# Ledger of designs, part 1: VHH binders against Phosphopantothenate--cysteine ligase 2

Every score and structure here is a prediction.

Target 1, 323 residues: Phosphopantothenate--cysteine ligase 2, of Oryza sativa subsp. japonica (Rice) (q0j7n5)
Amino acid sequence: MAADPTTGGGEAESFFRAAPPLRDQDRVAGDLADFVARHSGSGGGGRLAGVVCVTSGGTTVPLEQRCVRYIDNFSSGQRGAASTEYFLKAGYAVIFIYRRGSKQPYCRFLPEDSFLDLFELGEESDIQVPESHAAVVKTAIRNYRKAIDEGLLLKLPFTTIFEYLQLLQMVGTAMNCLGRQGMFYLAAAVSDFYVPWESMAKHKIESASGPLNMQLNQVPKMLFILRKQWAPSAFCVSFKLETDPDILLQKAEAALRKYGMNVVVANELANYKDVVVMVTSNGRTTVRRPSKEDDVEEQLIDLLVEMHSEHIMQLNQDVHKLT
Below, numbering starts at 1 at the first letter of every chain, in headers, positions and changes, except where a header shows other numbers; antibody chains aren't numbered by Kabat.
ipSAE, averaged over its two directions, is called F for ESMFold2-Fast, E for ESMFold2 and O for OpenDDE. V2 adds 0.75 times the mean of E and O to 0.25 times the DockQ between the complexes of E and O.
[cut] marks letters that were taken out.
Atom coordinates printed by the task and the answers are left out, and those that the model quotes come from them; centres of patches stay.

## First folded at step 4 (VHH)

Design c7a (from c7 with T52Y; framework vhh_podentamig1)
Fold by ESMFold2-Fast, scan of step 4:
Structure c7a (fold): chain B 323 residues (1-323), chain A 118 residues (1-118)
Amino acid sequence: as target 1 above (323 residues)
Amino acid sequence: EVQLVESGGGLVQPGRSLTLSCAASGFTFSSYPYGWYRQAPGKQRELVAAIYRGSTLYADSVKGRFTISRDNAKNSIYLQMNSLRPEDTALYYCAKQYFRPYGTMDVWGQGTQVTVSS
């Protein structure tokens, strides 16, 4: 059943008014404004390269204001991290909204919990990388430093659903000035339900005096708000992950229509690293990695870059939009 | 390294035609948008025409007079310029908008001079 389009906006406003304040909000706003301004066509009409917001990893829902207990939507961040690398290769500037602790661009092949194993001490007690890891680490450092030093990668961390949605609103609003040059690549695993912040205070009192009672509210339909209010001209890519392949494509097509997505990328849990299906208004395209040593994201991003370029050119068919 | 090489410029009288050619090497030609830009002395570089997957756009000043086309088999784009005017006098550049070497935003040719004068 289709949701009432009027209910989402009011719920979103209530959510943001009631949410805890985002840490370092003013710094994030400043960094974001500077990043968007740097890439908002300062080169004139000669640029068709875009700015993409990539969301990555899974949100948590805190059950208490002190965040001792939470519900976690697990995601490794592999899709978002790999895709960020390929967007950077394609000449995009990337705003990377990511779950703290999830896979990072250029670092997804490095050990997650054996950090010191990457290093050894030389004869003069200088820090060195063992020969067996040197090529991989050098490539990671070179690519990462280039992205940061050239101002092409802005990293914005989140942990909770509140932080995630506040960052998405800030980024969506800031990117609206890019019009069709903007892309959203929404690969984060987002919680469907949350505990309202006011409700958490009551639960702390109840937990002290008796059994834990919890109110779960549905998270407002942020894909709809992004498309309708925050960045209506942007190229939007969302993801659907399912265990049942029969309902996967049906849900992807429904999401495309319901939320006005340009592309829905459909993944089965069993083979999400090997195969994706891109669903558009014009049909379906299956993307397969050639081998288990390759990234499916390489071909996926190539196709999305081509589609995005066409989306930009559609606006520019109006000759009055030319430089 | 990837290169774009323009040719076909020259001195031409008002009302005449010229065809500019751009030869591309070292990258996948058909997967990218391409454009023609021009720069007159003392002025900013401006987009004249662009092409991507058969979709085209033109500056108001050249619409109806210029036609951009591509030949994927020859790795080339063309700009057919009809009814040339003195104000079309400029150095004309071929450009690729997206370039896959990491950190490169676009690729430009060296340019070809078009002078419209009697």
Scores: ipSAE 0.000, ipTM 0.128, lowest interface PAE 18.8, mean pLDDT 78

Design c7d (from c7 with T52Y F99W; framework vhh_podentamig1)
Fold by ESMFold2-Fast, scan of step 4:
Structure c7d (fold): chain B 323 residues (1-323), chain A 118 residues (1-118)
Amino acid sequence: as target 1 above (323 residues)
Amino acid sequence: EVQLVESGGGLVQPGRSLTLSCAASGFTFSSYPYGWYRQAPGKQRELVAAIYRGSTLYADSVKGRFTISRDNAKNSIYLQMNSLRPEDTALYYCAKQYWRPYGTMDVWGQGTQVTVSS
């Protein structure tokens, strides 16, 4: 059931202790520390609207230590990528934890299966962008380079549930010093179950051997640990996806109470690009994109930024001013 | 701690060649992208060349003239500069980057001066 923060902490510690080492862990730690220090007032960074961790894409659960077979919680990464663009536009610094191969900020216009169609060979066999795409590509390059070069976007890739949760722990812990100016926007599709790394060598996966016999453990509920231990003052946004609209809002309200989230964004699988419902302790707000050419994320992020500003003000000397 | 030390700068005549070296210490050398930047008086610091896992990137102003390379056994990055021009005069910096050959630099060297004049 619902994990006690103390009991959940023990489960999380056991998970991390048994997990395979994160690739480039020391580099990630250094990059993350420098990024957070750069964007905190005490670290010599300029005053931003805030710092947000956006998680994006789906985790995989490896079934073997040599990863030939896995369970994939597929997500395109559309929401996280689009939201990152709008957070950057709103004056945030963004830590983007993303699934390798998922949609990237400023690159959502790229063809899903036809990357090379964006290019053509010129008369000297040089690589060129067709005139029809040139304006969009130039804008994407300009915005992306500005975000990276100004140190406003830090990208942290993952593939497995182990990598994802290790990155989330590192980012959560590093962002704790930002207090209420930190935001978590948890749009990644996260596995509910996993095969413990140490037990994988004992499983012989043979298609001719009858039923698969695998030991599945429940993934520790990291939302509790994030909220209660890693970054208790941060503004936390989680996502609930459901095929049945009748139970979607009930599940979103339950998640809000259970995990202590500031906002749960509820969406249906069928129309998640068109409409979302923001669920808070103060009620529900429906957000719809004006047209198929617009992003629902634009208004969603505007509303979240307003709510986050209010959250920050609750502990500042200006909390009692009339606005 | 991570440290980058540039060397090889100096005064050189137009049309000649010069090789800059960057010695890296304090980390696993082969795991990181590296780049060369330059800054001329009164101008912004600009990317000259970058290298990551055999992939290279060059500024338009130096394509065909400069070559970036690495030697993992020596923990070193090199910039071979051919057909030098007066406009190549600048302080040249070695830098280590986050994810890709281009982007935010997280470690910088002290710089080495290159002056191209008669």
Scores: ipSAE 0.000, ipTM 0.109, lowest interface PAE 20.3, mean pLDDT 78

Design s1 (from b11 with T31I; framework vhh_lunsekimig_d3)
Fold by ESMFold2-Fast, scan of step 4:
Structure s1 (fold): chain B 323 residues (1-323), chain A 119 residues (1-119)
Amino acid sequence: as target 1 above (323 residues)
Amino acid sequence: EVQLVESGGGVVQPGGSLRLSCAASGFTFSIYALYWYRQAAGIERELIASIYRGGSTNYVDSVKGRFTISRDNSENTMYLQMNSLRAEDTGLYYCATPYWLSGKYEDYWGQGTLVTVSS
């Protein structure tokens, strides 16, 4: 029994202390340490453009400790998956924190619910890919294997809000040693409210004797903690999705100021695949895809990579001015 | 709990060699990346060598070709073989590993071992 030495601002610490243990925590920590160490030194494997943490998909809020019921912040993971491909193309190493079952890098062009349609049986039941799909599948395999085998893509799965925030804290603190070379691209749809783990046990006991009642607590403001504590020198990109375009930009500008983000990417639910607005301290930039067959993420990532390069160079210019 | 214990430091003449050892306990050694840091007087600690779970290694340019990092997962021990030592290699050498403990990702450090390269 020890008192919390950070009492007065320890909401996040209390959340993590009370959270259920991450199943493969030691393995995740080892994989993450290996990945960061590979990309933090000079001379070993060449100099990258940067290291980015991409978060992708939606979090769930379990309603029971035995997870049979949950509240889902639905997201396909399309943006995070597409962005990961473009970051890898731009010379980044990527830590991909993703919702299990969401879109994967290089697999976005494959049929979603038609897995078996990708295959046919040849003589003596050997498995083959039909020629109509062979080129897409081969490209996906080559790109994916290259990223994994060259140690440029680390995939970290989550399902619950607890797993997501534990992974974000682990990655955030691990990437702090990269300083300004680190980037966070926070495209996951994150739950604003959750049922505390302890309250789930109390609820199951209570529901045995009466009606089902749920008390939801606010999720601690992890963007603020990431910016101020875990990785203060990193380049941080967050996302703001709204149905009302009039308030979207106001909320994006507020989030930029409130959480100290370098960029807030504002998108409207009705057209998020076609158009995004990058909000920075220098103004707003509208990014539109040229056609329905193009990715808005291609130009978005090109612009973010340019901004990140300027962010890295700013430290060197400031040091030179002081010298 | 996590503990790292270093040995092998000492005084050596320029051009000499030393082998540092780091014995680890309290965690699953084989799944973590392991680091050697160096701290010279008046200078911040710098990462000089790292070794992956799979045995891949990285070095800072100033020690590349002169220093070799290795690990023995069966003995929970990491090594730094230092050859062709220079006066600028003088400093405190720390072994370190990032480790998840008590809801935080923290770097765990050894106590440091002094390497002096001088006349």
Scores: ipSAE 0.000, ipTM 0.291, lowest interface PAE 13.8, mean pLDDT 79

Design s10 (from b11 with S56Y; framework vhh_lunsekimig_d3)
Fold by ESMFold2-Fast, scan of step 4:
Structure s10 (fold): chain B 323 residues (1-323), chain A 119 residues (1-119)
Amino acid sequence: as target 1 above (323 residues)
Amino acid sequence: EVQLVESGGGVVQPGGSLRLSCAASGFTFSTYALYWYRQAAGIERELIASIYRGGYTNYVDSVKGRFTISRDNSENTMYLQMNSLRAEDTGLYYCATPYWLSGKYEDYWGQGTLVTVSS
């Protein structure tokens, strides 16, 4: 009867066995274990609301082992970066799995192409921030340094689908010991198809060699493995982005049931900064930002924090019900 | 200005013991994870032992049960106690501390200390 879970596990295992080794894997494993241990057993840990893994930005699919060409799932990282700020504000410790170059927590005000415009020279050799930006920069530095220095933010970068999924497996497995205190907030734009590492050209694909012939395999459904194997008691939030609003909610509801998510956040590409719909087994909740100056993520995170608290409380009820 | 200085290397017989020390200056150990790396001639450096802020330790399989990493935050010193030494443990031993800033590890390394296991 358990053919589907067995088959899904086999696909994931095959992917990981064939993947290129994650650079600095032992360091990542150790940093992750320390971070989780710090926040799972503490002599004063009654202040922490929970531990959340936020994934952010888009994955790339390399076409060569010495990658010059790739397929990119574009995402600014705005959702994950903003949400990380609000989770930290809500008293969470955050593991931030992010695409290199995507938006960072507390740095969303920075221009993409004009970093040096943020600075000017005052007196000879003194670096200064123009008055127009000084308050925002000061607040960003204060908040960021507090999160890092207090060990509340762990940043884990990725570029490729291989790096992303290996990090997700490591984080999922490490967070399993947190049980219901753990949350996954899976806002990264993840590739659906990839070129297997061992099937890739080792060097740049030459245009003069004629038409390309590439074999693409489906990326294993890691959301299923996360829920069944890596962290079965965690509170899981996934995202569904659609261009067609008529099918968005139907797809979100299907994803909720298929992958065992606690919440699916549905948003339409045209208005994702203005409105989202939270889909749960109890129904649908629409979240709208009041103005263009507000973040939709503020109310979204507040509601998810409340739902997570309820999920944690269900552990006690389940234990009493079983005995 | 961060500096790491290793000491305790030397020549030892197989089955012997050696204790390496790594003394830090310019920063406080309590805020950072600490690592011991080993490099044999012509081979890439490998992470052999780690110790984290909360006391969690990790070891490469080849040294598990034989090596013990420890830290003394009051002395800003990290130790690697090496027991039951084997010929394959020969190499340069480096202490390192990574600073995780903006998605990048910024490693500070010591100069290395040589351990030679020979009969």
Scores: ipSAE 0.000, ipTM 0.159, lowest interface PAE 16.9, mean pLDDT 78

Design s11 (from b11 with Y52W; framework vhh_lunsekimig_d3)
Fold by ESMFold2-Fast, scan of step 4:
Structure s11 (fold): chain B 323 residues (1-323), chain A 119 residues (1-119)
Amino acid sequence: as target 1 above (323 residues)
Amino acid sequence: EVQLVESGGGVVQPGGSLRLSCAASGFTFSTYALYWYRQAAGIERELIASIWRGGSTNYVDSVKGRFTISRDNSENTMYLQMNSLRAEDTGLYYCATPYWLSGKYEDYWGQGTLVTVSS
């Protein structure tokens, strides 16, 4: 019996059945249903360019069920955080799936430590921001508060590969009703291998136990499931990071075709903040930031917004062709 | 598992008031958005009011200022206070919530409660 390409793989279903329960699953499900409903075509809220799910930061692979040790696929979250700001500026509502501790929208200028250095005590012991940073901090607060208070930004945290994929499944299925107005911007650094929950040590691995023997399974290919099953009409953007520039574009083109992505954003680890290449069925576009003070994400998001607008307009053309 | 039970419908004169209740069970009520839909004769079911976990509310324009949606998380109950009722408000009123189960969202509906506005 051949696998039905429209229903996705049994590996994905097996993964979700065996995964540990998602903490606060009911709260996440409720928040997602509300967020999607308020931004659907007949729902409340202003006129939107679209709704985008941005994934950001790196996943961890726990080694124990009571997790003390894990394998970390480190990512600062810079791309997802910056991109979220530009999507909000472009008139999108954003579902931000992020690694706990990674960079946050509007907070990319904040130090990784020394939080209290952002503040000083005024003449009456009131809390103030130093003059040198007051303008940038005020702008960040205004933009962040507006996005949250107007219901334009929903933040969903993860740490583990299990949490990440469960959130992606929930967001993907929730956004399916948005059809072509939905976009997935999959910038998270996702683990390729994991330790199955059932086969994990239940308690902390002791150093006196001798050599550590780990059995790693391949993480199911969720991009395929997202595209074929969860949200087939959505505009999907994935990322390909390579250290070898010679094979970068070949791998990006392969991923575009294999997973049915609308765009693959290809970049080298050495210059990912400076330049990216957008790979589409229509060709390649190189995006480069003008200076170190600029974000490459500004032009990248501008171009993706234009492409998504064309994708949305295809609904009228497709309906005409089918009638 | 998930169950929604409406009550409070009835016959009322134009300009009158009714309060609908939706009693919920089988899920963590406080975490889910809750909706009131109306099915009028010859018209598809329409979303008339919604309330989110955080207390934000939305209304269709025809009921703004007349209807108030609220929730009591301690009683697992949602309400729709209907004031200044009009003949056009006549219909079956359904309580609904999206619920995440087995990898998908299912819309769970109550049985419906009839509201008739007539003299």
Scores: ipSAE 0.013, ipTM 0.433, lowest interface PAE 7.4, mean pLDDT 82

Design s13 (from b11 with N58Y; framework vhh_lunsekimig_d3)
Fold by ESMFold2-Fast, scan of step 4:
Structure s13 (fold): chain B 323 residues (1-323), chain A 119 residues (1-119)
Amino acid sequence: as target 1 above (323 residues)
Amino acid sequence: EVQLVESGGGVVQPGGSLRLSCAASGFTFSTYALYWYRQAAGIERELIASIYRGGSTYYVDSVKGRFTISRDNSENTMYLQMNSLRAEDTGLYYCATPYWLSGKYEDYWGQGTLVTVSS
């Protein structure tokens, strides 16, 4: 298997060198190194099933350096948020790369426009949760605080394609030392095209200047670079979302081969909450939620955890041979 | 540029104590995990202790209960307090930190400080 020229570092290096600096890069780098080291067996004798990077939400492409306008790739973040909860339940540590404003783990039940209706004031003007919501909210708070306080959930926010790809590079390279113990669950909706930072208007685009002519460059093929350079031994899961069901599975199988993914999760926009198809080199598995009360992610994550355990089982065999 | 400088090594009798220091510069010290490695004659460099940004620590079994790692973020310095020293603790002691530079993590190492435990 010869390396595809598109997996070469030249385009990616040019992208990263020309990108605007990532806000708090040194802090993010330190947080990542610390988080990975704590879960690699040197920081406390790790009893984890694995470490997974979950990407969630949609990227934006800014049209101006001092951004007023952007192109948005829509994603609610439902898939990534739900999957993070199930990975944590399965005994994983999770690095959650997420779009600011997208669905958060344990908060998916919260109403968008009725947030304050979840609270009431008591006689002492203390904040209270109505009894009708109290049990669900308390369970969410308990699970969330436990994950954060025990160092099992690291949250890394992004908005732009530049921030997203810089975070993915940092997380990918940080997780490389985990080898086969690492998993990537790439559920974010990623822009295919962008405006290079240096060619971008420095100030607000004015309509009085005539028609807007803007050249979009293709975003470098980061899935290839993740697989070939950043974390070559990790278990990689990518997503294929289509509106046309006739081409969905064909595109998923093509993506599996093209990007060297372990699994491609295929779904239709119309029913992505109800049904997914896991595509692997060994075949296809359809996962359906039993009812609208259930998450399709519960069974999906259970299957992926089983596959990931098989992927890393050789390390356990090697340890057994030494004793 | 990232620099780590160890000090405090020396010759000590079995049962004695030493305090090693690692002075750091060129990066945001309070952000990064910090490690002590030991290299004895004829064996690979091994991790003996680590301290994470949040203050949690790790020790290899052979030094657990005898060595204490600590950090002073105000002075950009990491310490290793070594008590009840044994002949097998003899070696070069290195401090190290993983640092993000030019699209990758690289381990940055000090020059090492020699600890000799003998009568």
Scores: ipSAE 0.018, ipTM 0.532, lowest interface PAE 7.5, mean pLDDT 82

Design s14 (from b11 with S50Y; framework vhh_lunsekimig_d3)
Fold by ESMFold2-Fast, scan of step 4:
Structure s14 (fold): chain B 323 residues (1-323), chain A 119 residues (1-119)
Amino acid sequence: as target 1 above (323 residues)
Amino acid sequence: EVQLVESGGGVVQPGGSLRLSCAASGFTFSTYALYWYRQAAGIERELIAYIYRGGSTNYVDSVKGRFTISRDNSENTMYLQMNSLRAEDTGLYYCATPYWLSGKYEDYWGQGTLVTVSS
């Protein structure tokens, strides 16, 4: 059976000590502590369903400290952005750890290449949103402002694997006080290998030296550390993306057992917007969107919310049984 | 380094009032939640009031309606206005803030200020 938690912790500690300083660390730490604290008790109006950390988008591995080249784990951020909207709708507070430039909650309708297509000029050359778009834009603004202004959405940006793991450590540690009320929804595409910051070239690597030979270190197993050390009572959802459907479910089941996840969401690269399979210790549930105009995330989040509520209630029932 | 300095404690008769202050330095004050803890003789330190970054507040039932927590981000200072004081309010009052250091959040504490409610 598996790994020594103290040895795993040592590798993670070495990674974090060697990592470059997180930009605005004090601000991030303060905002995060404040956000978790105000949602861990009474004072926010109605009872929250829970607090969820959603990770979204892909990490990059820089090849130089003053980075002009990197290895990118592609992800549009569609799943994390859509899921954040549905978690907020379900009465959750959301900590959204996201790749800079990836899709944002309530902004998924925005064109990627032509921002100006959202606008037109009126008779007096005033800027306006065409009536065909006005309803969608107004709804997006209303929902986004409500989430931000009521303190229900905290956005934490990353670009590199270093920033991502530093944020995940901070969020995981901060959310530990929420116990079973906490949920992790780990939809980011995370790099498996990296170049250590201290051994990295400080300036652009020159082509004149011939072929580039890089030694990549394996990224420490942070899902294992999250489950065993940072937030052991939280409800954890991870994702398994595979190009080969024949091995997808086998890999998802293996990941469920290996990392102690509550749910592994299995999806194929070819149809990830259309179909997902939720893998749990109790079996598999297939979720399919009814049409291309619908989000698969709507039913996925509804089912996860039900499972999380049961996870919370199991502790409450156990407490009553002890008396 | 994070520094918290409490002041305003003293001796007061039952039904009286005191205002405690907590002056903070060494961190970005405006971004952190801030806490008041109380420690009576022979009893563990208890959280009595806290104020979040946005100004929303929370209180334990025993002080609710009698104590008011506030903050002045321009002066890096947190206050606790204590009214209708009771003998049971006697104790050392500490201010605290959660701070990220060495891979975890820890509460950083001031030295405490003594409040004595007696005739």
Scores: ipSAE 0.012, ipTM 0.467, lowest interface PAE 8.7, mean pLDDT 82

Design s15 (from b11 with S50V; framework vhh_lunsekimig_d3)
Fold by ESMFold2-Fast, scan of step 4:
Structure s15 (fold): chain B 323 residues (1-323), chain A 119 residues (1-119)
Amino acid sequence: as target 1 above (323 residues)
Amino acid sequence: EVQLVESGGGVVQPGGSLRLSCAASGFTFSTYALYWYRQAAGIERELIAVIYRGGSTNYVDSVKGRFTISRDNSENTMYLQMNSLRAEDTGLYYCATPYWLSGKYEDYWGQGTLVTVSS
């Protein structure tokens, strides 16, 4: 049977068949199955608030198969990293799909250009943390190790759009068994266009070769496939970032309807750390951080957790209607 | 081709012990969590023990303290040591592992090994 074009399944299937193999695919598959099994049902992981997939950072589009040049949808990963901390605090297990080099949960305080300043050498050439940083570093280590050791945080790295979508497919499919207990928090900056792997130059593009004539294809709309096939009962949150506030809300409302999202979080590039707007079928809610020392993600996650709880509770009503 | 083969089932007296083995081929054994399921008369097949990649384990309450799951990644083999066996432990025991193939997870199953606890 031909792939169904109305769901985008044919384009998605072709994308995955043509994509380069995901490095360490078997390890990722094993880690995912292990993590989901641990947190599914009362016999698996106990009574969690839920399991959330958080995507974080920006995808790259390679221009060559042995890539030297790429197009980067840059994102620091601040939102995804901060949100992961608050989901863990709220009693969630978190699958963190992240861009290599982007901000990590519990490590957002780390200086980008001064990593070694966090350490000093003692009298025995042992590694020590200066007193001025000791409390912050120790707290980060304790929180991180607790999340990892208790099996509540699974980290899955990506760099390219190919790796990102392959990981999203694997995570979405693995989380399907969680039904309404699953949440997707899609904060990664995802490329809209890509160069097909088979159409790429195998080696570095030479500047003296003349005009760069590359065919760019639109990235398949994986949000449709996630919603229709991979995890249809999950609570889905997507993000919309724009420079124009009037266009932002129109695009957010359009995305909510078009992709069947439960929530679209709209934010402006200029103030994304200070304020966000949650767009739902029931209206809009503005979330502001109380001070510049607070995270906007704290209130955002608190509200999303409440909405997810309502989504889960409606399972009983839907089962009653169907029986 | 992924293949799981169970062995070690048999007939034992109440209070006795058995050790089940599950030999795997066709995949990297250390990559996946490994499960023991039991299908007893009168109930659906249930997950009774799991061993995760890192070596941590989980058990259903009815077997906790009596059964021990372990793995030997070098021999591509998983074990279930069953002690203090009861009549209600009688059933067909399956080795299973999730497997990623063709865009989806499937539980790959062994053929099962019969355990009968009778006096």
Scores: ipSAE 0.011, ipTM 0.383, lowest interface PAE 9.6, mean pLDDT 81

